# Ledger of designs, part 7: VHH binders against Uncharacterized exonuclease domain-containing protein At3g15140

Target 1, 337 residues: Uncharacterized exonuclease domain-containing protein At3g15140, of Arabidopsis thaliana (Mouse-ear cress) (q8w566)
Amino acid sequence: MASAFSAFRVSLSRISPFRDTRFSYPATLALAHTKRIMCNSSHSVSPSPSPSDFSSSSSSSSSSPSTFSLMETSENARWRPMCLYYTHGKCTKMDDPAHLEIFNHDCSKELRVAAADLERKKSQEFNFFLVIDLEGKVEILEFPILIVDAKTMEVVDLFHRFVRPTKMSEQAINKYIEGKYGELGVDRVWHDTAIPFKQVVEEFEVWLAEHDLWDKDTDWGLNDAAFVTCGNWDIKTKIPEQCVVSNINLPPYFMEWINLKDVYLNFYGREARGMVSMMRQCGIKLMGSHHLGIDDTKNITRVVQRMLSEGAVLKLTARRSKSNMRNVEFLFKNRIK

## First folded at step 22 (VHH)

Design u05 (from t06 with S30R T58K)
Fold by OpenDDE, fold request of step 23:
Structure u05 (fold): chain B 337 residues (1-337), chain A 124 residues (1-124)
Amino acid sequence: as target 1 above (337 residues)
Amino acid sequence: QVQLVESGGGLVQAGGSLRLSCAASGFTFRDYTMAWFRRAPGKEREFVAAIDRSGGEKFYTDSVKGRFTISRDHAKNTVSLQMNSLRPEDTAVYYCAAEWHGKWTGEPSEFEYWGQGTRVTVSA
């Protein structure tokens, strides 16, 4: 009995070629008139007047008691939430005084370094640390990074993006975002700003290049910089998984990192198995909204600054194998297991 | 002080049931994923089950699927593991653990707080 394999000829309906409407962008040659401000440095060599013998009348300057102006230690600067539109380059209220009073637009002000914090600081193997704390269970939902200058311990900039899942239904995304960010009141800004992970990587690579931290033409890792994580999960596990979901190659700058837990263990000789434990042991107050990636990244950065101020040297703790990127070598003998 | 205190371990026959409980204190219980791990004699500590912060999602190792059920009570700051159809291979010290970030694969290094454990022995 000859089984008639009915060849369903799927009729390839000719999708008509959409017309190439050549939008002729008018090249408005705005002739930027470079006004050459000729700074005429007139070197008027005024003549050196003669040293007249002013007699040293010993006027008993009554030492007015230096009113030690109690510099009101700016410690009472009320914590302000970060403007998340600003971190995405989308804040339209930079001219609104009420907005500027409510929201912070400068991470460096929250993470100030005192001169005394530098006294015990040691030289580092890297010039910059990129502190990262990803959010997202199934797919990445938030990609926050702070850059720390290893010499000054100051935060010099940030990169922050909300990330839109690409394999979830809209209904599933909305429910997830409501559950994660709704209580924090940041669900709206997430919906307004979230972009696919592929685009996040593209924008991040531009940012890295602007800071001279990575060059796409070298296919190498970071230039005199290292990622700092709280655990191995972010770079070891989540980044590679997301790259597969997003159908992109693993970026070459994610091949090695510093797990702060392992550095902490070796520096202090005691275990701290999470950010909260590290902060508690160091007497650092947890600040910001819990489980908001940018605030967690700031908290991790506070731990980094504290460790550096106490003389820690941040070294690579993990490296991916070039032969098999799934294999990770741990570089510290003593590590959190 | 942070504490996780396990209870409910004991001796049980194969095919029997036990309910483990873990009482949490000294931290904000609702902010943590809770998990159970176990360590059998001569083996490493392994992941058994986890429950997310909300209690809405549950995770299990394959060997316990359909037999074990994890639950949490936010009012009591407790996490429980109902263990049914117990096998000799389930003999271990069971540990309660907590993770804050929601960033885990089942590795012990990912979990911040740990209990002292409760012993479960399943006889043949």
Scores: ipSAE 0.631, ipTM 0.850, lowest interface PAE 1.0, mean pLDDT 89
Fold by OpenDDE, fold request of step 23:
Structure u05 (fold): chain B 337 residues (1-337), chain A 124 residues (1-124)
Amino acid sequence: as target 1 above (337 residues)
Amino acid sequence: QVQLVESGGGLVQAGGSLRLSCAASGFTFRDYTMAWFRRAPGKEREFVAAIDRSGGEKFYTDSVKGRFTISRDHAKNTVSLQMNSLRPEDTAVYYCAAEWHGKWTGEPSEFEYWGQGTRVTVSA
């Protein structure tokens, strides 16, 4: 008797919130004239007396100047936000010193690997890791990837695209982008750079080929590389859903991946059910703008580098079935459930 | 330390109402989607409701739609579940959960932080 596990499709019905009529209370700008009371307190400080001459003969012990080796305080280069126009290949201020002082064009500077970090590193099954952290719940809004060299632990390159929804109204998009990226001040760059997901995939496949990570003439996965995710959602759920929305086939390189949560669980013997938990447990400071996909991808990359430096081996945790692409096989017996 | 502390569970008659509350601490509450899950006796933990980071979007499982209302208070770092028209099948331990990215389908593995739960018992 084959127990048909009825996959209860949780039909997530979106209840549209009722339009709260924002009663525009008129902001009466009460200009409170704070009168600067200049308290002129004249206090006459009395001239306390001239204490005496004690001539003590301080013996000039010629303490040899210990050459304090000026350890060049490696100027802890102040964290700078990534230039998002640069990540899109659209920066027009490449030669502007004022721009380069404020913005970073080199993500590798933020993800430095010390020689000591390599001492306990083990050989990996893959040569490269593609760390991915997608933004956008309904449709993808951001597609960030970092390449990590599995031998050096260094970040080799990045692919970053803002993604424009194709099934949302312009008003809905504008409101959503304002709410997501407006406080971060990246809404403008999103509007200037966001492209349809189909075009993102096309540009991504060119980028993969430039790095010898995938060949379009092969119906195969990545070449000696694997995607690394923080959870299964990005590749298991979101990519296939977006492919349907965008009316494209699921790319063959999204058939298998490494869920860092499952690797973390098996390596450390403890659960970390998200990026923030992993970082906290590893003593890694969360950096960048939160919920900006490129910065979150960098934070996940920091966890990857830490795990590698401690001797973790990153293995595939999930594989999509060839017979039914809707079915995912989980390869780890012990996994986050 | 991260904490989610559920309260407001209890015994109620069918057709009655309860309000669950979850107090969050030790993490940046505003950065998380908040959710309620439940586990009935002999069943797996199931999704009940979620509210996005802003509080602007709400999600419900079909069985509770129109009866339950999720809300959040950013000033108090709390998420609440108003449960009306309770049924015996709503009997469960209810858990508060938090998710960082908004990347969820209602699977427990997608949620980063969890409370200890509060028991709701609905008598016939």
Scores: ipSAE 0.675, ipTM 0.868, lowest interface PAE 0.9, mean pLDDT 90
Fold by ESMFold2, fold request of step 23:
Structure u05 (fold): chain B 337 residues (1-337), chain A 124 residues (1-124)
Amino acid sequence: as target 1 above (337 residues)
Amino acid sequence: QVQLVESGGGLVQAGGSLRLSCAASGFTFRDYTMAWFRRAPGKEREFVAAIDRSGGEKFYTDSVKGRFTISRDHAKNTVSLQMNSLRPEDTAVYYCAAEWHGKWTGEPSEFEYWGQGTRVTVSA
């Protein structure tokens, strides 16, 4: 019969597998509290055994099955999207093997450093680099940061938040988020986890203090660390605009930064005007979902690691004027215009 | 090799109309926000209009709002600028540009790819 034939047709379509990028995130309520995420490295090893140290020790004792080179190849076909509840410290399925098989829960994945990559590395004037790539057209929608140890090039930790706009109606927000994230399946995670920018800043400052990167006694910039951006816009323009919208003062750690494009230009003697151009020129494969900020931040970090491994020294490229914090002094004469 | 090639510039009288086109190649056009900038004689480049990846959202500088319309065609990898009610102040070289992040910046340094420009002259 025609109905029976249609049912058989539908059953055959379910046999056809989809590409790995088609999986949506689980529909589950986010955790009420934010957990800190630690990347698997020797820095997370605890010296004495205790229940709290066991959690850190288990992270540091995790053996990765392979160490990837800084140069990423097409042979990395086992890429899995990061669990975005996990990146927010809110995944309730850390003990579910089926969930772990679908989603990556290791923030250092694709960012590992081989011993050979350190051979030409030079001393840096900062102990840490904080790589950031904001997303959002009107207000910030995603706030992702990776800490990179400047001596070892290893990823130390990440801070990742989705940000809820405050100047849009709920209907306008829903339409915008569906348009931005609906094809990626990220829109459900965004609706479950997004918080106002003021709260993101509050949580970020706690996280910075946990890493001794900034506290209220720090007058200017970060403690022995610098932000790294791909372009000036994120810190130069978007952060101050968002602070006005959110009715908060511009945080003092956003007074200076490193624009990776300007360092790249001066180190290689060639122009790369964006993340994709840098990666293509360096032979680094673009990994992850298009325009998801945490994936872009990981890709920018891979450029940072490549440049460090080749002997680049990352220096501040821009800082704000004390008399008008929207005025920016550019410290490199040779810069992307 | 990435290319953005503008066309459609020319001489037109005030009050007239002109349509600019930009053909894109060498990159994944659908992944980029597209924009038009212009440089008047003796001036710096200024933002004119932008269109998001889907073509559903458009942004214009105030001086052209209501007169100019940006559009894109994914099948032809082109972005267009329909310019109506032209004024002598619109005289400039018009540049097509592309950027990855869709942050609605008006800053030229944030745009990854640029065309060579097409000249528009508005007389009388």
Scores: ipSAE 0.429, ipTM 0.773, lowest interface PAE 3.1, mean pLDDT 79
Fold by ESMFold2, fold request of step 23:
Structure u05 (fold): chain B 337 residues (1-337), chain A 124 residues (1-124)
Amino acid sequence: as target 1 above (337 residues)
Amino acid sequence: QVQLVESGGGLVQAGGSLRLSCAASGFTFRDYTMAWFRRAPGKEREFVAAIDRSGGEKFYTDSVKGRFTISRDHAKNTVSLQMNSLRPEDTAVYYCAAEWHGKWTGEPSEFEYWGQGTRVTVSA
């Protein structure tokens, strides 16, 4: 067991690629009108009904992650940072070979699914999982979501916005963003693209409607889909706090969610208290910037894909009361505390 | 193997001072927000203080503001908690913890790595 942790520790000690100036984002402002990003669109296939065999799950004390191809694909050999103008649908350099060599413009990179990965997968109660990992200490600074098809495990689309605080002075914002993103070279992209949270929610609701995941007529939650988080805090606490700051009502689709850590605990019978721990225990290599929300969201998605491929069933773990939105019911007895 | 090892606990009279230290190994210390929690006898863990990755931002629970100071040393991979003007209600086991996301939550479930704790006893 020590040798496994030692190998993982060596991998984590490697110098971040963002300290290398070759990975700095472009200095010149080049913004396009926002366009929808269609992840996996070059490989998409028309939906077809799956033959259902209604497989039953059995008790399992442990499972090994090393039997699946997700970790060892050739596509992981040369990681490049995502173009953050591209993730916002605003990149104007997609025809520039030098730019494409430096930055990844494929949101499904590191998230591809092989046919063998579907062999042990079980039917899910949801058609889609929306993986989300918010960034921001005081107010939200980054709002990234990936849609995962629950049947195929493939990434369907990405919604990514930087969020501009509304209760901070311009000087305080500049200092905070330099401290958070300056070392990564991301501060310029943030200043170019960040919008207030209310506008992010408005754009998010349009995006949800485009995917038939929610609209104004939807009563509660998402249409045959669920949010997946790493921990409860983002949806349980941060979203409501941000809604108060932004003077908007708590959206009804944030009334329930899946805390991946609780599902992980119950499926594998072992505790993993965070993203890095889940990935280490599963033998999944950490990719991307350690603190860029879209990269963390992609890494959490790789855990989701691994768990689905091993037969996990992702169920709601928490729900708010309609009569008291601050009252949260936890649906799993055995959960991370 | 990830390890957080606390030290510096002990017995002190009310009004006295102690300095706790937490030695970190097995992970990239610079990438984590560090925090101290405490557990009084018969109570749940409660948040005490946190310090961001750079050391430039610090947060304290109300009951310790002005008395406790958190700091970190990247060269030594250590986090310290200077505790001044100690009171009997500060008696607890003090835990060092680390989190990836920098969320400043007071929730133990959001912290990925934990030490085994160091005991602090404050006599009246």
Scores: ipSAE 0.512, ipTM 0.811, lowest interface PAE 2.4, mean pLDDT 80

Design u05 (from t06 with S30R T58K)
Fold by ESMFold2, fold request of step 23:
Structure u05 (fold): chain B 337 residues (1-337), chain A 124 residues (1-124)
Amino acid sequence: as target 1 above (337 residues)
Amino acid sequence: QVQLVESGGGLVQAGGSLRLSCAASGFTFRDYTMAWFRRAPGKEREFVAAIDRSGGEKFYTDSVKGRFTISRDHAKNTVSLQMNSLRPEDTAVYYCAAEWHGKWTGEPSEFEYWGQGTRVTVSA
């Protein structure tokens, strides 16, 4: 059993439980108007992609890489929870040193890319990957997305919203939020910021347009970009179910995606059936709060970065049929069953 | 080394009861949603029941609701399935499975860890 004092022990060999209320996200008396944030790494400007033998890049080898660096070990970095008001573009305490010491306000933290990581990288069919990991059992409760530049592997920006269910009673909502977020100290941020899914989609479409990733004239998928998820459920099933509940049409950008588990299987020639398994097999440390969607999305992004650095080519694994959008075509024969 | 080991299967007469157990090791049991699946002869794996990390929420497929009860014991790192009022159509190999993200899915491809299964045979 851990105590409050043990929660600040940082060790690679000792995983301290994140159960201390000092990591709770504070309520604010007034929220700032949403500011656009843009994640970039000020510590490394990656040069042009390393000269590489792209003539053989259409095939992936299952051989272990020998020359890439671990993404975090160079700094011996202390992990801090992200400020969830910051991830929503609403933090009013950006000038408070005590607040900044407790909460991370750099979306690229733990996701930095060294020049050596680009040496074996192969050309990608997309300019950007949008890594997504939805949270919620009944209705969606959290909608986090990270943009990764496919050439540099750097995190470009994030979109993060808490989602307020519309078909649950207030008692059911309060039980879910206390059960899911109360021990993390996130329930107050959720109550301050959560908005209905229809509004999340409206804000997401504005954000996509600001990045030139989609606009209302786009009739299928994203512009030179693809969603990456860990598994099919989020985009294949949960998004359509939520759209029915919210009385909105299925957005056209959710018609195709990359299931990272299928790419992983084909690139390494071995099965990893989940995020934790992929991270263990790659020797990537699990970081952040368990089951908080933005932290899981960051961890999935670390797997994406590792796979890219080792020469993986991320291709679409699934798409919906235009004639019957309930039908999903799986594009890889060798896939996680 | 992750392991899920099922036990408690066997032959039972219709209307009878069995209790399945799944012993977990090699991972942080408290962080995972746990589930039972089954594979009847000639069929694909189907979802039976799941229990969230806290044990506060339980989910059942319609055909077993009211007859089966899932439970978990954090001190023993075990998940159990109490099966009452068994029917011949409950005959299957029963599998224990674990899933990190806490998503309700019912799809085998979304579960990270699997046991080898325990056979349950319900005679008429």
Scores: ipSAE 0.555, ipTM 0.831, lowest interface PAE 2.2, mean pLDDT 80
Fold by OpenDDE, look of step 22:
Structure u05 (fold): chain B 337 residues (1-337), chain A 124 residues (1-124)
Amino acid sequence: as target 1 above (337 residues)
Amino acid sequence: QVQLVESGGGLVQAGGSLRLSCAASGFTFRDYTMAWFRRAPGKEREFVAAIDRSGGEKFYTDSVKGRFTISRDHAKNTVSLQMNSLRPEDTAVYYCAAEWHGKWTGEPSEFEYWGQGTRVTVSA
């Protein structure tokens, strides 16, 4: 008994082409008359009055120096953790004084540059440095970037996203996040804000364009900017691996970078195998939470600022081959191996 | 001062077992990934095993998978490597290492702190 499945022909109704209404907005040519106000420079030469002799009275009034106790209000501004909802553009408590007292919403305040820090600074090959420190062993869990102005050493802005793995099971993700971010009390924020890496790249490219750092219509890298990493792992290894997992092409702006470890080695003549080692050797206090990518990115930025203030020039340390993106050329002869 | 002190090395016959231990001091042990490396005579230092800061994730080089087990004890600030079914090719100086950031591929340059090593010799 051959059951005749009736092919329902859904009639694609022809939606009609709506009309070309030519709104002719009129070109009113308002001729703004630039009145040249001739400010007359009258030179009046008023005269040289004379040298009168007035006398010597030595009254030694011992004005006790009022010790203006400069209360250095060392506003030891108590370090406050960054609002991670704010870094994701999702803070709804900007009008809550209690929230504003607990959390920082201004990254630039944590990374201030003194005028004295600029005295020995040299000209850089790039106008901006994008300091990056990725988190996540299997898949990326956090994508933090700070932009540093190479002339002022000031932090211009940040980009921060938690990244949700796409190949891990939910149970595996929850366990990993509890172990990594649960100890820091930021696991809830991660769950509330984490997005797939593909979406992170899309939002990052919008952010790059807003800062004139990259144009999608150009097959080129960053505009007068370079990534700065602590090691080669982030851009050399982790980004390409994540692109495969996320089924996206490697973005063209990840073709070259500055490994701060290599720059550090050549500038100071000593090895530092990580961020903490560099900070310790430079006498820089580590701030924030360990293994929170945004805080680590800030700490790396402190090292960048210190090196710049001491006259370091940050140059490219690695470049992907155009013929084979898996091949990386290291540009420094002396490097951390 | 940061110290990593390896122990438990020695001479063992092929098919035998050893347990290496590394005692850590002078840094916040719980904040670091701990690893074991080895250097055979005339070879470069190579990655053997690692354990994340929580002890929840373990990593091994392929040649030791199923034979070696890494573990850590936070109360004692120690990392251990249980080595079973030892082979002559496992003969090396074994080094304990610590990595702060958690971003590593098994390259020695990625690890901040190192022990002096303990010698393991596996006889045929």
Scores: ipSAE 0.338, ipTM 0.711, lowest interface PAE 1.6, mean pLDDT 88

